# Designs tried in a protein design chat: VH-VL binders against Mucin-19 (Muc19). Part 9

Target 1, 175 residues: Mucin-19 (Muc19), of Mus musculus (Mouse) (q6pze0r851to1025)
Amino acid sequence: STCHVYGEGHFRTFDGESYSFDGLCQYTFLEDYCGQENGTFRILIESVPCCENGLTCSRKVIVTFQDQNIILQDGKVTAVQTAESTDCRERSANLYSIHTVGLYLIVKLLNGIILIWDKYTKVSVILDPSWQNKVCGLCGNNNGDLKDDFTTRHSSVAAGALEFANSWKTSQECS
Key: E = the ipSAE of ESMFold2; O = the ipSAE of OpenDDE; V2 = 0.75 times the mean of E and O plus 0.25 times the DockQ between their complexes.

## First folded at step 2 (VH-VL; framework fv_denrakibart)

Design d9c (from d9 with heavy chain S30T T31D; at its last look DockQ between E and O 0.88; V2 from the best seeds 0.00; counts 0 for: pae E 2.6 > 2)
Fold by ESMFold2, look of step 2:
Structure d9c (fold): chain C 175 residues (1-175), chain A 121 residues (1-121), chain B 113 residues (1-113)
Amino acid sequence: as target 1 above (175 residues)
Amino acid sequence: EVQLVQSGAEVKKPGESLKISCKGSGYSFTDYWIGWVRQMPGKGLEWMGIIYPGDSDTRYSPSFQGQVTISADKSISTAYLQWSSLKASDTAMYYCARQTYYYGSEAFDIWGQGTLVTVSS
Amino acid sequence: DIVMTQSPDSLAVSLGERATINCKSSQSILYSSNNKNYLAWYQQKPGQPPKLLIYWASTRESGVPDRFSGSGSGTDFTLTISSLQAEDVAVYYCQQYYSTPFTFGQGTKVEIK
């Protein structure tokens, strides 16, 4: 299954719901926390506005996975180890791979998640079926059912895309 | 029927501007890259650059950076190749071609019919 | 930039016989994460645009006759026409799409002997 966003917030969820949302804050694109504290990953996105007109000029992606904080920004990727860890381990070799191939920067996580970024505004995530009903965020819940794809951060089903998408904002300071 | 239909042949003089077009139909125009390929008379194929019409992400071959402008108007499913000042050496056949995003073949699977541009005094 | 070199530049083959075209890239175009070679083959008949034959080095595009096959990996690739037909007279191009700028081989002209 595939979810993506591009341009000024043109989304397609894993279950095929298409919607537009022009938010300029940081939002949860995809996570497995889903109202709990025991999740294993989080993918956040930010639309980076143009200086003079407020339209999206690029997109920043932040991936939290294990002790890694992987940042896709300005056509580049950086990985920062967030917590103290043993210095004799090959965490990067065991946790993810990063390649530039074709037109894309691709991050492949050990958990089977593939993140594809065109180095501009389009971000795509591919999941296999093992993630069914295990995820939430702007990409929906990946349960094969469109009727509840607008499930908010608080586990309610929104009537429309604006309520749904705004519930996934990570900070109220951005308004 | 998936098609790319290009604008007609052009006969121009050096120094003139030109904008040629490539209209996509039969598919979701904003979901695919559109590339431009030059073929000079009697020569092979040269990749000029590519655009993602969904957000106008544009990439150029270093050989063509600054020589030409690639653009798109997604509201009418059309990509463009433009010169501000033509040279006689721009005489060539110009093709547009569709490239699938990551999920497909990632090759140029559909080609336009070509636009012959002739630049002579 | 990745340079694509084809051999031979021209090839004359009798009808019904095998035609073999080689393509060499200046560096590996194998993407290790999906184990695929980012190589395509195109056919261009006189007066026509190029047509995709093979992608990912060995996968035949739909509608392409099974006499066309691609093989190879890494830096060395081959297009084979197992039994040449009259309609196969064309120029054939390999192309890498592993990294920008995408580049084509110089072309191989296939003719009937």
Scores: ipSAE 0.509, ipTM 0.811, lowest interface PAE 2.5, mean pLDDT 88
Fold by OpenDDE, look of step 2:
Structure d9c (fold): chain C 175 residues (1-175), chain A 121 residues (1-121), chain B 113 residues (1-113)
Amino acid sequence: as target 1 above (175 residues)
Amino acid sequence: EVQLVQSGAEVKKPGESLKISCKGSGYSFTDYWIGWVRQMPGKGLEWMGIIYPGDSDTRYSPSFQGQVTISADKSISTAYLQWSSLKASDTAMYYCARQTYYYGSEAFDIWGQGTLVTVSS
Amino acid sequence: DIVMTQSPDSLAVSLGERATINCKSSQSILYSSNNKNYLAWYQQKPGQPPKLLIYWASTRESGVPDRFSGSGSGTDFTLTISSLQAEDVAVYYCQQYYSTPFTFGQGTKVEIK
């Protein structure tokens, strides 16, 4: 299943729900924490506005996976090791792979998650079937039910896209 | 039916501006890239560039960068190729073609019928 | 840029005989992660736009006759028409979409001998 976002906040969830939201904060695009302490990955997204106008010119992506932070910004990928890491470069090298193929930069995580970025506004995540009903965020819960795709961070179902998206802000102080 | 329909043949003089169009139908226009391909008379295919109508992300071949402008209006499912000042060497058939976005087949699976542009004094 | 070179430039084949067109890329267009070759074959008949025949080097597009097949990997690819038909008279192009610009081969003209 695939989730994607493009342009000024056009989303399509894993279950196929489409909605639009263009917030200026940092949001949880996809994670497996879902209110629990024992998550394994988190994908955050931020809209980068144009300097000339208020439109979104790019989308910054931050992938947290084990002891690695992978940052997609300014058409480049940067990996930052967290302070909790043992500074073992060999271990880090096996946690993810990066390839530029076609129009996209592809980040493949060791856990099988594939992130596709066009170095602009388009971000897609591909999950294998093993992630069924194991994720949450702006991409939905990937459970095959469109009716509950707007499940908020608080495990409630939002009435609309705005409420849903706002619930996935990484900071509630951001407006 | 999924199809791309291009605007009609153009006869122009050097120095004139031109904008030709490619309209998509039968599919979600914002979900696919639209590429432009030039074919000079009796010659092969040349990849010019590509645009994603959903956000107007545009990529050009180095050979065509600055020579043409690719744009799109997603509200009417139309992509455009334009020249500010035509040259005789711009005489060619121009095709638009659809390319998928979703990490599938990234070949051009749907083609327009082509627009013949003739530039002569 | 990845340069695509086809051979031969022209080919005359008798009806019912095998036609073979080669395409070589200046660098590998095989993506190791998915083991796919980012290579397409197109057919262009006179006065018509190109038509997609093969993608991923060997996958036949829907509606394309079985006599068309693609093979190869890495840098060397082949389009084969097992039994040439009259309607197969056309110019054939290979294209890589591994990296931009998505370059085409120079084309191979297939005619009936």
Scores: ipSAE 0.445, ipTM 0.813, lowest interface PAE 1.2, mean pLDDT 91
Fold by ESMFold2-Fast, scan of step 5:
Structure d9c (fold): chain C 175 residues (1-175), chain A 121 residues (1-121), chain B 113 residues (1-113)
Amino acid sequence: as target 1 above (175 residues)
Amino acid sequence: EVQLVQSGAEVKKPGESLKISCKGSGYSFTDYWIGWVRQMPGKGLEWMGIIYPGDSDTRYSPSFQGQVTISADKSISTAYLQWSSLKASDTAMYYCARQTYYYGSEAFDIWGQGTLVTVSS
Amino acid sequence: DIVMTQSPDSLAVSLGERATINCKSSQSILYSSNNKNYLAWYQQKPGQPPKLLIYWASTRESGVPDRFSGSGSGTDFTLTISSLQAEDVAVYYCQQYYSTPFTFGQGTKVEIK
């Protein structure tokens, strides 16, 4: 399954629903925590505005996985070890791979998640079939049921895209 | 029916400006890249650049960067190729073609019929 | 830039006979992570736009006759027309889409002998 976002918040979920949401905060694009503390990864997105119009010029992507923060920003990938790990450097060569091909920068995580970034506003995530019905966020829940694509952080179904997307803000101090 | 329809042939003088179009139909225009390819008379194909209409992200071949402008208007499913000042060496057939973003062939699967641009005194 | 070189520049083949066109890239266009070759073949008939025949080096585009096949990997690729038909008279181009700028071979003109 594939989810993507581009431009001024044009989203297409894993289950094939489309919606628009032009948020200026940091949002959970995809995670497996889903209200629990036993998750293993998060993919966060932020819109980076243009100086001219304030419109989105690019997206910053942050992936938290296996004691690593992988940051996609300014056409580059930066990996930072978390404070919890001191022997992470040797393992990092096996946890993910980064490749540039065609128009895209591709990050493959050992957990079966493929992240595709065009170095600008377009971000896509492809999931291994093992992730069916185990994820949540702006990409939906990948369960094949169109009725619950707007599942909020509180496991309720939102009436609209604004309520849905706002539930996935990482900070309530941002409006 | 998925198709790309290009604007008609143009005859111009050196120094004139020109904007040609490529209109998509039968598919979601904002989900595909639109590339531009030049073919000079009797010559092969040259990739000029590509645009993603959803956010107007544009990539150019180094040899065409600064020589042309590629743009798109997603409200009318149309991509454009523009010259501020034409040269005789711009005489060529110009094709637009569609490419997938994150799935499929990632090759140019649908092509426009071409726009012949002739620049002469 | 990746340079694409085709051989031969022109080829004359009798109706019903096999036509073989070669394409070489200046560096590997095989993406190791997905094991795909970023190589396409296009057919261009006089007065017409190019038409996609083959992508991923060997995958035939929908609606393309079985007589067209692609093979090869890394730097050396081949387009084969198993039994040339009159309608196959055209110029054939290979293209890499592994790295920008995308580049085409110079073309191979296929004519009836």
Scores: ipSAE 0.299, ipTM 0.738, lowest interface PAE 4.2, mean pLDDT 86
ESMFold2 (binder alone), look of step 2: mean pLDDT 93; pTM 0.955
ESMFold2, look of step 4: ipSAE 0.498; ipTM 0.804
ESMFold2 (binder alone), look of step 4: mean pLDDT 93; pTM 0.955
OpenDDE, look of step 4: ipSAE 0.438; ipTM 0.810

Design d9d (from d9 with heavy chain Y101W; at its last look DockQ between E and O 0.27; V2 from the best seeds 0.00; counts 0 for: pae E 6.8 > 2)
Fold by ESMFold2, look of step 2:
Structure d9d (fold): chain C 175 residues (1-175), chain A 121 residues (1-121), chain B 113 residues (1-113)
Amino acid sequence: as target 1 above (175 residues)
Amino acid sequence: EVQLVQSGAEVKKPGESLKISCKGSGYSFSTYWIGWVRQMPGKGLEWMGIIYPGDSDTRYSPSFQGQVTISADKSISTAYLQWSSLKASDTAMYYCARQTWYYGSEAFDIWGQGTLVTVSS
Amino acid sequence: DIVMTQSPDSLAVSLGERATINCKSSQSILYSSNNKNYLAWYQQKPGQPPKLLIYWASTRESGVPDRFSGSGSGTDFTLTISSLQAEDVAVYYCQQYYSTPFTFGQGTKVEIK
């Protein structure tokens, strides 16, 4: 299944819901926490304006996975590992790989998530089947049901895209 | 309506410079790639290069690297193809085209009408 | 560079009959992780710019008639016009967009017999 965003915030969820939202904060694109404390990853996105008129010209993507922050920014992928990992074998493993196809930079994570980025506004995520019914965020919940794709962070179904998307903001201090 | 409108036909002599334009409308110009394609008389299509107008990230076909300059002015939604010194072999039709995920296409989904460039003594 | 080779260079087909155009890439343009073939087909009618027909090897662009279909994977691809119409007289091009430069095939001219 595939979720994507492009341009001025045109989203299509894993289950096929399309909506527009171009907020200027950081938002959860997808995660497996979904109201629980024991998740294993988050993918966050930010729209980055390139001029004063608020036009989105790129996106920053932050992936938190196995004590790493993998940052997609300024056409580059960088990783920063935290000091909190105690598993020496896991710390030594390559947790992602980078490829190019066409104009896209492709990041494969070991957890079965494939991130596709054009270095600018277009971000796509492909999930292997093991993630069905296990994710939430701006990409929806990947459960095959379009009626609940606007499920907020608080497990309610929003009336529209604005309420839904703003519920996935990671900091209330941004407005 | 999404459109690419190119500048008009050009008749030039060898050694002259030329800059032709491609103006986009009906969409956010600076956030989609624009490519240039050459078609010599009676011949097929040749990919010349592509530009992201938002930051002018530009990629050239090796056969056109150093032969032309691709540029864009996002403030007026316009991409350019230019030669510093034309040759008779540059006589061709030149198309601009958009490449995007718009409507699910990752290929050239919108094409300009073409600009005929004729270079002769 | 990935070389795209079309066959035949030209063909003549009776009105209402099937036309088949082949395109072969010099290396695979299937990316296994997303299972996509980075191939497009274009139609160029006389005196007109090219028009996108098919992308991802087999997906029709909006407004393209059902008689156009694309198939194939990896290195071997086919454009089929199931029932040729008079307005289908054109040159057809394949293009890969797997890696730059995004090369075109040499073209296949389709005519009414």
Scores: ipSAE 0.071, ipTM 0.684, lowest interface PAE 6.8, mean pLDDT 85
Fold by OpenDDE, look of step 2:
Structure d9d (fold): chain C 175 residues (1-175), chain A 121 residues (1-121), chain B 113 residues (1-113)
Amino acid sequence: as target 1 above (175 residues)
Amino acid sequence: EVQLVQSGAEVKKPGESLKISCKGSGYSFSTYWIGWVRQMPGKGLEWMGIIYPGDSDTRYSPSFQGQVTISADKSISTAYLQWSSLKASDTAMYYCARQTWYYGSEAFDIWGQGTLVTVSS
Amino acid sequence: DIVMTQSPDSLAVSLGERATINCKSSQSILYSSNNKNYLAWYQQKPGQPPKLLIYWASTRESGVPDRFSGSGSGTDFTLTISSLQAEDVAVYYCQQYYSTPFTFGQGTKVEIK
């Protein structure tokens, strides 16, 4: 299953729900924490507006996976190891792979999650079937039911896209 | 029916400006890349560049960067190729073509009928 | 840039006979992660735009006759017309879309002998 965002905040969830939202905050695009303390990964997204106008010119992506933070920004990928790691480069090298193919930069995590980024505004995440009903965020819960795709951070179903998306702000102080 | 329809043939003189168009129909125009391909008389195909109408992300071949401008207006499902100052060497057939964003074929699956541009003094 | 080289430049084949066109890339266009070759074949008849025949090196586009097939991997690819028909007279192009610019081969002209 695939989730993607493109342009000025057009989303397609894993279950096939389409909605539009273009907030200026940082949002949880996809994670497996879902209100629990024991998560394994988190993908955050931020819209970067153009300097000339208020339109989105790029989308920053931050991937947290184990002791690695992978940042997709300004057409580049940067990996930052957290302080909790033993600085073992060999271990880090096995946690993810990066390839540029076609128009896209592809980040493949050890857990099988594939992130596709065009170095601009288009972001896609591909999950294998093992992630069924194990994720949450702006991409939905990947449970095969469109009716509950707008499940909020608080485990309620939002009535609309705005309420849904706002619930996935990483900071409630951001408006 | 999914199709790309290009503007008509152009006859120009060196130094003149030109903007040709490619209009998509039958599909979500903003969600597919539109590429431009040049074919000089009796020659092969040359990849010029590509644009994503949804966000106007534009990529050029190094050989054509700075030589042409690719743009799009998603509100009318139209992509454009333009020259500020034509040269005789710009005489060619120009095709627009659709490319899928990762879903499906990433090749050019739909082509316009082509726009013949003739530049002569 | 990835250079695509086709061979031969021209090919004359009798009706009903096999036509074989080769395409070589200057570097591998196989993506190991998905095991796909980013190679397409196009057919261009006189006075017409190119038409997609094959993508992913071996997947036939919808509506394309079974006599057309693509094979190969890595750097060497082949388009085969198992039984050449009169309507198959055209110039055929390979294209890589593994990396920009998405370069084409120089083309192979297929004619009836």
Scores: ipSAE 0.789, ipTM 0.906, lowest interface PAE 0.7, mean pLDDT 93
ESMFold2 (binder alone), look of step 2: mean pLDDT 94; pTM 0.958

## First folded at step 4 (VH-VL; framework fv_denrakibart)

Design c1 (from d9c with heavy chain Y101W; at its last look DockQ between E and O 0.37; V2 from the best seeds 0.00; counts 0 for: pae E 3.1 > 2)
Fold by OpenDDE, look of step 4:
Structure c1 (fold): chain C 175 residues (1-175), chain A 121 residues (1-121), chain B 113 residues (1-113)
Amino acid sequence: as target 1 above (175 residues)
Amino acid sequence: EVQLVQSGAEVKKPGESLKISCKGSGYSFTDYWIGWVRQMPGKGLEWMGIIYPGDSDTRYSPSFQGQVTISADKSISTAYLQWSSLKASDTAMYYCARQTWYYGSEAFDIWGQGTLVTVSS
Amino acid sequence: DIVMTQSPDSLAVSLGERATINCKSSQSILYSSNNKNYLAWYQQKPGQPPKLLIYWASTRESGVPDRFSGSGSGTDFTLTISSLQAEDVAVYYCQQYYSTPFTFGQGTKVEIK
């Protein structure tokens, strides 16, 4: 299953729901925490405007996996270890890999999740079937039911895209 | 039917500007890249660049960077290739072609019929 | 840039005989993570645009006859026409899409002997 975002905030969930949302905050694109304390990964996205006209120039992506933070920004990838890790270089080599192929930068996580970024506005995530009904965020819950793709952070189903997307803000102080 | 239809043949003089078009139909135009390929008379294929009409992300070959401009109007499912000042050396057949987003074939699976551009004094 | 080199430049083959075209990349176009080669083969007949034959080095495009096959990995690739037909007279191009610019080979002209 694949989830996409591109352009001025066009989304396609794993289950095939399409919606548009043009938010200026940081949002949970995909995670497996889903209201629980126990999670293994989180992908955050932010729109980066090009100029004063508000057009999206790029999309910043932050991947948190284990003790690693991978940041995709300004056409580059950077990795930062968390305070809990003592040997970043050895651990990072086993936790994820980064490749540039074709038009895309690809981040492959040890858990089988693949993140694809064009260094501009297009972000895609590919999930193994084993992740069925184990994720949440702007990409939906990947349960095969399009009707509940707008499941919010609070485990309710939103009536519209705006309510759905706003529920996945990383900070409610951002408007 | 999925197809790309290009504008007609052009006869121009050096120094003139030119904009040729490639219109897609039969598919979601914003979901595929559109590439441009040059073929000089009796020569091979040259990759010029590519645009994603969905967000106008454009990538050029270094050889064509600054020499041409690739653009798109998604409202009418059309991609463009343009020159500000043509040279005799720009005489060639120009093809547009569709390329899939990362899932599926990333090769050019659909081609336009080509636009012949002749530049002579 | 990745340079694509085809061999031979021209090939004359009798009807019903095997035609073999080689394509070499200046660097590997195999992606280790998915084990796919980012190579395509195109056929261009006189007065026509190119037509996609093979992608991922060995996968035939829909509608392409079985007599066309692609093989190879890494830097060396081959397009084979098992039994050349009159309609197969064309120029054939390989292309890599592993890294931009997505370069083509110089082409191989296939004719009937």
Scores: ipSAE 0.580, ipTM 0.846, lowest interface PAE 0.9, mean pLDDT 92
Fold by ESMFold2, look of step 4:
Structure c1 (fold): chain C 175 residues (1-175), chain A 121 residues (1-121), chain B 113 residues (1-113)
Amino acid sequence: as target 1 above (175 residues)
Amino acid sequence: EVQLVQSGAEVKKPGESLKISCKGSGYSFTDYWIGWVRQMPGKGLEWMGIIYPGDSDTRYSPSFQGQVTISADKSISTAYLQWSSLKASDTAMYYCARQTWYYGSEAFDIWGQGTLVTVSS
Amino acid sequence: DIVMTQSPDSLAVSLGERATINCKSSQSILYSSNNKNYLAWYQQKPGQPPKLLIYWASTRESGVPDRFSGSGSGTDFTLTISSLQAEDVAVYYCQQYYSTPFTFGQGTKVEIK
C-alpha cells in the first residue's frame, strides 16, 4: 500500500482517501504509536516556505526509528543518533539504507517501510502487508476501510480534513 | 492539455551565444523534472541533463558538463538550455522532456516539439 | 555509465507480421526495492519528437495500442509489435532511467518489407 503527499498539501492515504491540507506546522505523517508509548517509529513532515510565509517550496521529513533521527531537508539526508552511537561489531548492521535510484532518494527501514522523496515536495511511503491496522497519522490507518480514514490522534472520526489533520500536529502551536 | 512548447529554429555562427526555451503548460510546472535531449543529424538520442524547476537542482551528463547551462524561470513556467560559445558540432535537434513525478514511472512522458539549432560559418 | 545496446540496427517486417527488437544494458537495471526494471521504450516517427510507449520494461503508456508489448528483466529486454501496421514505421529507442547519466540505445529502424 502507498501513501503520498505532494505540492501544496495534496494527500492520498493508504486506503485511498484524497484530501488537501497545507498547514505550516509539523505533523505526524505516519507512526505506529497510535495512542501507546511502545511504538517503534515516527515519520513527521513540515511544509517549508520559500521566503516570506506563504507557498510551500519544499518539504522537510523527519524519521525517528529506534535511536536514529533521519532528516530529509534541503535536498539532503542526514542521520543524527539520539543517544551515543557505539558500533561494536558488524552484526549490529545499520537500521536503514539510503539509495538513489534515478532522481529519487529512497530510505528503506529494516522494519519494511520504504520512504521515497523527490528532494522537493513529494513524499511517498510504501508499507508491506504486515503493517495493516498498525499505523496512524495523516496517511490514515491502513485498514482497508475508507469510513475511518479521518481518525484523529484521539481515536475519533473527524468530519473533515481540517479537524483530522490538525489533530496530528506535533509541535507547539504555530499559528 | 499538458504541453511543452519550445522556441523556434535558430541559425547561428560559431562563437555566438544562444539560449533556447521550453515552456510548460497544463500542469504544475514546479512539481516535475525537465530534461534536455540532443539528436544530431541522422543520429540517436543523447541525454544532456535535467533540472527540477521547484528548487533548480540541476544534473548534467558528463559529456555536456561545462558545455551548456540548464536553467529555469518558474514564474513563467519555462526551462532553458544555453551556450556561451556555439561550435559547428552543436548543430542538432534539441528536445525538452518532462519526467513523471511519481516514483516508479519516471520515464519521459511529455516531449517538446524540438528546436533545430544550425551552427555554420 | 550504463550502455544500452539495441539489435538489430534495422529490420524490415511484412505488414501484419511480428517485429522484435532487443535491448541489452551493460549492467542490471532491476531495482530490488520496488522489483521494477527502469527501462523505457520510445517511438520516433520521421519529423516528430519521441513518444513514450513502454515504461518499467513492460507497462504500456496510456493510449498505446495492445500490439506493443515489452518484456525482459535485468539486462535483457525486448519490444514486440505483434502485428505490424503501416503507422508503426519508425525508429525505436530503449532508455534506462536507473542511474544518471540516463542513456538511450542507438535506435532500431523498423520498415515495411
Scores: ipSAE 0.278, ipTM 0.650, lowest interface PAE 3.1, mean pLDDT 85
ESMFold2 (binder alone), look of step 4: mean pLDDT 93; pTM 0.954

